# Designs tried in a protein design chat: VHH binders against DNA-(apurinic or apyrimidinic site) endonuclease (APE1L). Part 34

Target 1, 364 residues: DNA-(apurinic or apyrimidinic site) endonuclease (APE1L), of Arabidopsis thaliana (Mouse-ear cress) (q5xf07)
Amino acid sequence: MKRFFKPIEKENSPAAKKPCLSPEKRDGDGDGVEEEKNQNEPSKFMTWNANSFLLRVKNDWSQFSKFVSDFDPDVIAIQEVRMPAAGGKGKPKNHEELSDDTKVLREEKQILTRALSSPPFGNYGVWWSLADSKYAGTALLVKKCFKPRKVYFNLDKLASKHEPDGRVILAEFETFRLLNTYSPNNGWKDEENAFQRRRKWDKRIVEFLNKTSDKPLIWCGDLNVSHEEIDVSHPEFFATAKLNGYVPPNKEDCGQPGFTPSERGRFGATIKEGRLVDAYRYLHKEQEMESGFSWSGNPIGKYRGKRMRIDYFLVSEQLKDRIVSCKMHGRGIELEGFHGSDHCPVTLELSKPSSEMEQNQVSN
Short names: E, the ipSAE of ESMFold2; O, the ipSAE of OpenDDE; V2, 0.75 times the mean of E and O plus 0.25 times the DockQ between their complexes.

## First folded at step 18 (VHH; framework vhh_7d4b_2)

Design aa1 (from j6 with F105Y; at its last look DockQ between E and O 0.58; V2 from the best seeds 0.00; counts 0 for: pae E 9.8 > 2)
Fold by OpenDDE, look of step 18:
Structure aa1 (fold): chain B 364 residues (1-364), chain A 118 residues (1-118)
Amino acid sequence: as target 1 above (364 residues)
Amino acid sequence: QVQLVESGGGVVQPGRSLRLSCAASGFTFSSYYMGWYRQAPGKQRELVAAIDSSGGSTDYADSVKGRFTISRDNSKNTMYLQMNSLKPEDTAVYYCARDWYGWRYDYWGQGTQVTVSS
């Protein structure tokens, strides 16, 4: 029985054309509320040498993800990504893109991409600076709400090319620059040009600092140098460390790579010349044996229990008063808090710029 | 280019033995410390054994001490891990690694699967 529901004829009542009263041009004095573009800039930073980012994703990702979720950094600087740049044999390399040139590399790229697309990382933009092989390389993750104005991949502003080993990412924000570096290891011998490479690098850093003094800098990463004796767990061990059968010709090049007098001296000079403040040492004047080091030696062998601070946040002197905290998140000698790396995360928190400090920079 | 290639993994019963090999190329093998790492599912990578450049000095994790032997043949650019009295707890992917100037390991192989099951 198909009940024929009769459509009720809605009576078309003629809607009276209310006269469009021409709104009087109130000359509203547009007090241009200068929208204080409170340009929300990053204030929480993390640096971490991953010693293979892929391995961390495969093996340690849950723990690391929890750490990132708990700390909630605005920027994450990663060193030793150890993924090759895109570009097959005989083709130009794209150092901004993960390789997918082989089946294995494609799968690895997919693993990384999936991990970085998942919470909490899905809220970050990702920049890569990659080597030609599974060596060195850096990544920069920035929350999408804090998009940098420009990103560079070389210390030389005129250079359109990436550093060969992907050791540099420079992000420019409105009020500051953030430099992520994986500094080359000095090595034990000059034979492999490792000493020369490091010296050249240190010079390039100084040149960069001199050219970029117009804007405050946050420089972070694995810098492969411990500045002072307080920055190593065993100063005598590291000072007298040697490669068997080799003695450097110069006394200044003797000792553990990263702790030679020459490296320490160059680093100190760099900090001074660049007017940089070591954020961790600024807040922590005494040695902290449990949590004062960013690198820990292997649990087996001569480096057991040997530790170094070689991961830094260096900030321009102008930013020193904004330093709220700087922490190393590794503890002890059993790689607690290292998330599968031989480096632990280091974090920096800056206070928000006080409205009063913005006025004084415009007047000078 | 530095390359490390592991071999010799497989599936074995408890109490059996395996011998892993790591073929090294692209560097002066005899100048570097070398090591074996392993990673079990859901666990962190751990150092299993280390060997100096000459092969004269070796170190072992406590869990494998007396059962595993690390060795090297510098003339063949090869490192070995003799694994005796294997246990289910030894089930992992085993990785060959090069020690970067006696500081830390910088290059890794792709790994070889070792499964110990009854």
Scores: ipSAE 0.007, ipTM 0.326, lowest interface PAE 8.8, mean pLDDT 86
Fold by ESMFold2, look of step 18:
Structure aa1 (fold): chain B 364 residues (1-364), chain A 118 residues (1-118)
Amino acid sequence: as target 1 above (364 residues)
Amino acid sequence: QVQLVESGGGVVQPGRSLRLSCAASGFTFSSYYMGWYRQAPGKQRELVAAIDSSGGSTDYADSVKGRFTISRDNSKNTMYLQMNSLKPEDTAVYYCARDWYGWRYDYWGQGTQVTVSS
């Protein structure tokens, strides 16, 4: 309450905040010489719903930049970019590029581009997945030394259509896939098919998980759901929440968007069917009221102090023994560590794979 | 398309008053909670005041309580912020915001500058 320093604290620990180095090329053939394997895949990840990324760059960037410098992530997944895609009159729409169709949009694109060209972000490649308006949208930043083999913008990799509202970036690496999503909010009632939209999205996720089970997955982002009561600060408050007294017809659709029985049940089923591990909850079995939530209600009004975990790292079972840490970086009810957003950054760190573990893998 | 347009900002001496307005269009204004947000140079954004859909429930940041009054006129699709006894620390860009039914703000105006100086 009465502190005016940045909320960043460090603990005593061995650290390896080293710059990414390019792997050396192998030159030619050699009888009896063991090949060096390329062990240069991402192992440190961050996800953050920035609510709006432009506003964070304009107003809150020094704190976030410091956080990124200190954690040194290999991958940064952003949700709620809230910038429109390029294209329009006389030009094809390009959902992977920021619009500069007006003087204002051009200036805003320049603000974002300059920020991402400055330390610590200059060593990252950037992919955008954008909506047609200042709404939703995602971004993925990957250190240049970890260039993915392929990047997709739809849950069906064979489809040519870009995912609506820019909610999907899927990056394929040699030994795993990384999925960055901004799940649609369920809404309070089935106006404009809000509940059906969320159910369809959840079904499409399950279909994706089934079709892509050939390779381990790291799925992160704002998933707009809290799994269990331990994942919210005030279970009764959220379970009984209503929009102006409105009660949906089905009991399973009642409550706070993101904490209805229907959403929670589908999320549990999705995790089970995809054989996924909730990395944070795997490591943290007890509720941490101070730091166990990724979203915080406004510190003014009825949502003061009301918090939810709705931002995740879900990893394939095959990766669970590599989970070193998974942390929510927001604390308390005054949005410390939120860097101007209503969501805080969430991080995942995996241990590096070894050639011994790779050699012991077997097919079923 | 949701549009929120703030007006009423300006330069004023300490102790004086200003009234901000937010004209809303592109949605059913009377169905949404609304709020005023501000951001001073080099500081984080902060919510200043919030009002429910009917105008029957309001809330305020501690720093403005008793000095600022939020209100709305649903027949004119307009929200207001009456700012009395202004102080230099009230200097900021003030934003009108639409609240997703009382739990997060999902649309913002372009902002209006308020400067309190002597």
Scores: ipSAE 0.006, ipTM 0.426, lowest interface PAE 9.8, mean pLDDT 83
ESMFold2 (binder alone), look of step 18: mean pLDDT 86; pTM 0.873

Design aa2 (from j6 with D106Q; at its last look DockQ between E and O 0.02; V2 from the best seeds 0.00; counts 0 for: pae O 12.4 > 2, placed apart)
Fold by ESMFold2, look of step 18:
Structure aa2 (fold): chain B 364 residues (1-364), chain A 118 residues (1-118)
Amino acid sequence: as target 1 above (364 residues)
Amino acid sequence: QVQLVESGGGVVQPGRSLRLSCAASGFTFSSYYMGWYRQAPGKQRELVAAIDSSGGSTDYADSVKGRFTISRDNSKNTMYLQMNSLKPEDTAVYYCARDWYGWRFQYWGQGTQVTVSS
């Protein structure tokens, strides 16, 4: 009946060494009857803002492929795909498919398809969430043996509409949800309602967290905010940063996009409201100047050596005791480990539930 | 719509010069910092030179300082890299990029190959 008092071993082994080799069709459009149960769930995750994914495939792919082969993630969350969605010339828009409307776009789609069909990526199903132009966009790669029960492309589960700019992929597994987001950048000025757009996004995230609290969440991606001073390399530099001398009228909006008091305050409130744990900061209480940041400014110019942590794994508190590691894989100020992007990969590893933990999770 | 097109690469002997051009379209060129990046085989991409929106301030990687000169012509929406005293170590694909106010490199072109060999 009640199994809450059973002991739970916290010394679960790291992720199993056995690769997921069973080929399963990617099946997001089944007939409402599950043909295969997903009883082994993902435990190794990676998020990466690739800025842009096509350019990484063209110019930097061997580095990234090696990293993926070595880490062997179960899930890869990508932001800034920067490829347009299919649809046009009298056809309905399909934000889940790469455009091939021109010879150039067809060739680019083939480049991406070939790369993702090659080792180590051939064992992954792929979901795209794309914008109408070479802008923003996200992707999710999941090992085929861990096929999610359902994938959504918006924050409102009841809506059929695709999230604008392809900023959302939500994958539902048996015992948890994984959310991949590319949060809109706050901007330097309230031009085009940039500050209001970010506030509305942050509010929609909180609403999502409240509506989906029935199941643990892993929320990852480029969240475009550094939470606290420990999350930036040079707090005074970022707090006083200006666009060509411009000063916003509200002091809460001053500073580097991603490090304004308003953004930081809302982020803290979001984490608290969602009862989330910042996995990296949970494990790393002290600043690590060599590898404690996920974004790096240009190595040339005034942003040399200026770095921020803006890519996260935020996990529900009930997953806290399962956090084995959370790492940012860039080092130093010369973009080592960034694989051609201005962001580095971030990884999360959770211990697997024990057989008793899985048994307890299905109890009444 | 944003487009950056590099040109001017080629094969050249050590000690010689090349001038790269980057033609920009689809944005207000004069509002952005710009930069040149390069990537050699087996190496990570590195920023070579950067220039502010007016052309009044420039910066360079130590490996090219004194040999390379970045410039821009805002009336022609074009950025340049004058590369003098070329060395075999300068062999790379060179990319121009729009640098969002000195802190983010975005909107890469296709690149232009520079090869310095005997």
Scores: ipSAE 0.012, ipTM 0.467, lowest interface PAE 7.8, mean pLDDT 82
Fold by OpenDDE, look of step 18:
Structure aa2 (fold): chain B 364 residues (1-364), chain A 118 residues (1-118)
Amino acid sequence: as target 1 above (364 residues)
Amino acid sequence: QVQLVESGGGVVQPGRSLRLSCAASGFTFSSYYMGWYRQAPGKQRELVAAIDSSGGSTDYADSVKGRFTISRDNSKNTMYLQMNSLKPEDTAVYYCARDWYGWRFQYWGQGTQVTVSS
């Protein structure tokens, strides 16, 4: 018995057209409230060598996600992503895109993409600078509310190409630039290629700094160098470290990669020439054995307990007064706070620019 | 300022036991690896025992393994060394040490004398 519920015809009462009184054009003096474009720029930064970003996503993501949630960085610089750039065999590589050229790589890309789309990472834009293979590579995550004006993938502004190993991401904001680098390791042997590669890199960095002096710089990343003895846990160990059966011909190239006199000297000269301040060392004048190092050696063998500070935030001298905090988040010798990497996160917090500092930059 | 104060040393006969204590102050005790070192007359200072920040992992010199036990109470900022079956060769000044990072320590106390003699 299909009960035919008759729809009650609601009577369309004619809504009276109230006359649109034309509001008189009050010539309001538009006091142009110059919306102080309080250009909200990033002020909290994190750098982290992930030693394979995919492995961290697979094995350590919950802990790392919690860390990111707790700290809430505006920018996350990642080094040693170790994912290949897109582009099949015989095709040009796209160093800004994760490879999906094989079934395995496609799956890996999906894992990374899913992880980065989930909280807290879903609020970040992601830029990739990738190598041709599962080697080196960098990533830059920036909160979507702090979109960079421009992003570059080379130290040479004229170069349209990525660094071959994906070692550079440069983000330009309104008042500063952020450089993420994964500096090449010097290596143990003067194999014509490794020491020379590092020297060439250091030279290119200096050239970059000289060309970009027009705007303050925040330079972060794994720079693969410990500057001073205070920046390593065992200075004598690292100074005398050697590869079995090999002695460099030059004394300046002797020691642990990242702690040779030559590397240290070049790094010091770079900081001086670029008028950069080591943010961590600026705040921390004494050695902190518990949490003063960004890299920790393998807990098994001769490098147990051996630690180096090789991950940095370097800031232009102009920004030094804005440094609120710079921290190594690793602790001890058991890789606490390293989130599965042999590097721990390093963070930088800058104060908001005082309104008075903006006026002095316009007058010079 | 980091302070380490050893106590519990003394003169004992072979085969007896001593318990050393180290009171720590001036730092977050629970955050650091700690250790006991000793120095006999005319010898170099040597590691006796080490303990991680939590007390979950310990290490010993071969010469004291099975006889000595290192422990810590983080609530009291105190580290202990239980020394059993003492031998004349254990005679030394014993030092409490902080920052045992790969066999490096940053701070030590004034030491406490342990003498094992018949």
Scores: ipSAE 0.000, ipTM 0.277, lowest interface PAE 12.4, mean pLDDT 86
ESMFold2 (binder alone), look of step 18: mean pLDDT 85; pTM 0.872

Design aa3 (from j6 with D106E; at its last look DockQ between E and O 0.61; V2 from the best seeds 0.00; counts 0 for: pae O 5.9 > 2)
Fold by ESMFold2, look of step 18:
Structure aa3 (fold): chain B 364 residues (1-364), chain A 118 residues (1-118)
Amino acid sequence: as target 1 above (364 residues)
Amino acid sequence: QVQLVESGGGVVQPGRSLRLSCAASGFTFSSYYMGWYRQAPGKQRELVAAIDSSGGSTDYADSVKGRFTISRDNSKNTMYLQMNSLKPEDTAVYYCARDWYGWRFEYWGQGTQVTVSS
């Protein structure tokens, strides 16, 4: 079987020295230099669990492409890419590159590469964080004009290994960090170490937040948890949900994955520990049944109309006053605005740190 | 890790039959509800058929009732879809999925193509 490694259009990490016009102090002079650097940072963000990104490109791409063209995001965070990493038996693993180990995988890589090379995506750098199989995985797209200083693929910047299942992309900008995560699903029972995996993940997130408080954070993605009753359409349904009547031994683990008391409690503690603001809930204090959820159950079966908010933008308190909007783009119970996924896109817009031009426009 | 692999698709004439299979691994198959979904280009993914953990209860989309039969063999970790009286409207990629009640599609396969044409 033929294997190919193709250059993927992406934003390079800042590591190279800049060319100098003069070795003296030209790039450090003036009181306006810091203002220009801040004006070149992203302010419009999107997160989307595409479930799967490959399938959306194959079957639903025109809808999503139009949405992206209309919103014009600076950053796009994707979860559930569901493509395996390059390398296999006899080849080094590369979790940042799409596999082409088989004819099918090579064709699928070509499909993704072509889609991301065309408008509106051609002006974005792309980073992949991939699993060993068609499972999980994340991607980050950043407009080339907003180059991140560095991109990491583990919650611990000192770690040499990639995060398991490609669940993490961390982009460092001049004045803030952006974290894209796909949190592991808790599951219904402690099968496949699911409960322990989720608890370990939640603990590692808290450790990350404690070690990286030197800059504001924007944390987004599918976090696989609904914080409070207001974040689900049917609290009693989700609180009492069971898989085939199965009851976990610990009552704190009972209920819908993503809505167990244990998960909700840990999530609340994480938000408090990290001094984070839930951007959507900060702007929307009351439940909105039309558009207040990011995940929707299938229209056929007992999950019809059952919806959860499990996709978030959590931002450092320092960014609170800059939150302009945070929107769920799915509506109703018929998957309008989901673009073929069971999750809808979520967007965040931040105001610029300071703008005299915007202040002068506000008069009378 | 959960794996689901579909097979048995192909090209058939209207009115004929196909049998799809889904091989499952990486979980206790007999504990889970399973389902078949399908998607044609430009259309939304739709549930086709679902089956409970024992095989005792089944559900079908209205468009396939009386023509399709879902079954499972828990001793072989395999689910099946018998597709009779196929119509051109049944042309799609068919996916095997775990947890068919529609709360999440995290666990589903790569799909198998079914094409119904003369």
Scores: ipSAE 0.187, ipTM 0.647, lowest interface PAE 5.4, mean pLDDT 83
Fold by OpenDDE, look of step 18:
Structure aa3 (fold): chain B 364 residues (1-364), chain A 118 residues (1-118)
Amino acid sequence: as target 1 above (364 residues)
Amino acid sequence: QVQLVESGGGVVQPGRSLRLSCAASGFTFSSYYMGWYRQAPGKQRELVAAIDSSGGSTDYADSVKGRFTISRDNSKNTMYLQMNSLKPEDTAVYYCARDWYGWRFEYWGQGTQVTVSS
């Protein structure tokens, strides 16, 4: 029995056209509330040499993810990604994209992509600067809310090309620039062109600093140099380190790569010329034997217990008063806090710019 | 270009032996310290064994000491890892590496899988 419910014809009462009273043009003096574009810029930074980012994702990701979650950096600078750039044999390389040219590389790319799409990393934009092989390479992660105005992959602004080994990512924000570098190791022998490569690099850095003095800089990364004796655990050991059967022709090139007089001197000169402040050393005037180093030697052999500070945050002098904290997150000689790398994360926190400091930069 | 190519991995029963080889090219092999690393899932990469440039000095992880032997033939640009009395705990990907004299390992092979299972 299909009960035919008759739809009751609701009577269309003619809604009276209320006259649209033309609202009088009140000439409201639009006090242009200059929306103080409180341009929310990054203030928490992390740098970390991963010594293969893929290996960290595969084996150490949970611990690292927790660290990132706890610290909640606005920017994460990664060195030694060690993934190849996209582009098959005989094709131009795309140094901004992970290779998927082989089945293995495709799988590896998927692993990395999945990891970086998961919390807490899913809130970050990712930029790659990659080498042609599983060597060097850098990555920059920036929270999506802090999108850079521009990103470069070379120290030369005119160069459209990436550094060959993917050693540079430069992000430009409104009030500052952030430079992520993986500086080349000086090496033990000049015959391998490692010394010349490093000298050339250091020169290029100085040139870059001179050209970019118009805006404050945060320079971070593995710089492969310990500046002073306080920056190594065993100064005599590193100063006298040598390759068996080889003596450099110049005394200034003697010692452990990263701790030769020449490297130290060039680094000091670079900091001075660039008017940069070593943020860690600025806050920490004394040697901290447990937590004052970013690199730790192998637990086996002559480098057991040997440690160096070679990962930095260098900031323009103009930013020095904003330094709240700079920390090495590794401890001891057993790679505690290193998250599977031989480098530990280094963090920098800056205070928010005071409204008063913005007024004084416009008047000069 | 520096190249390191591992070989000799496989699946073996506990107590058995394997010999890994690493073929090196693109550099003066006899001038560098070399090493074997391993990495198991969920574990940190660890140094297994290291050897100096001449082959006269060797170091081992405590976990493999007395069971593993690292050696090299500089005339063949090859490094070896003799693994005896293998245990399930030895299951890992084994990597050949050129040691930057304790500073850094800049060059790694692709690794070779070693699985020890009953």
Scores: ipSAE 0.017, ipTM 0.401, lowest interface PAE 5.9, mean pLDDT 86
ESMFold2 (binder alone), look of step 18: mean pLDDT 86; pTM 0.877

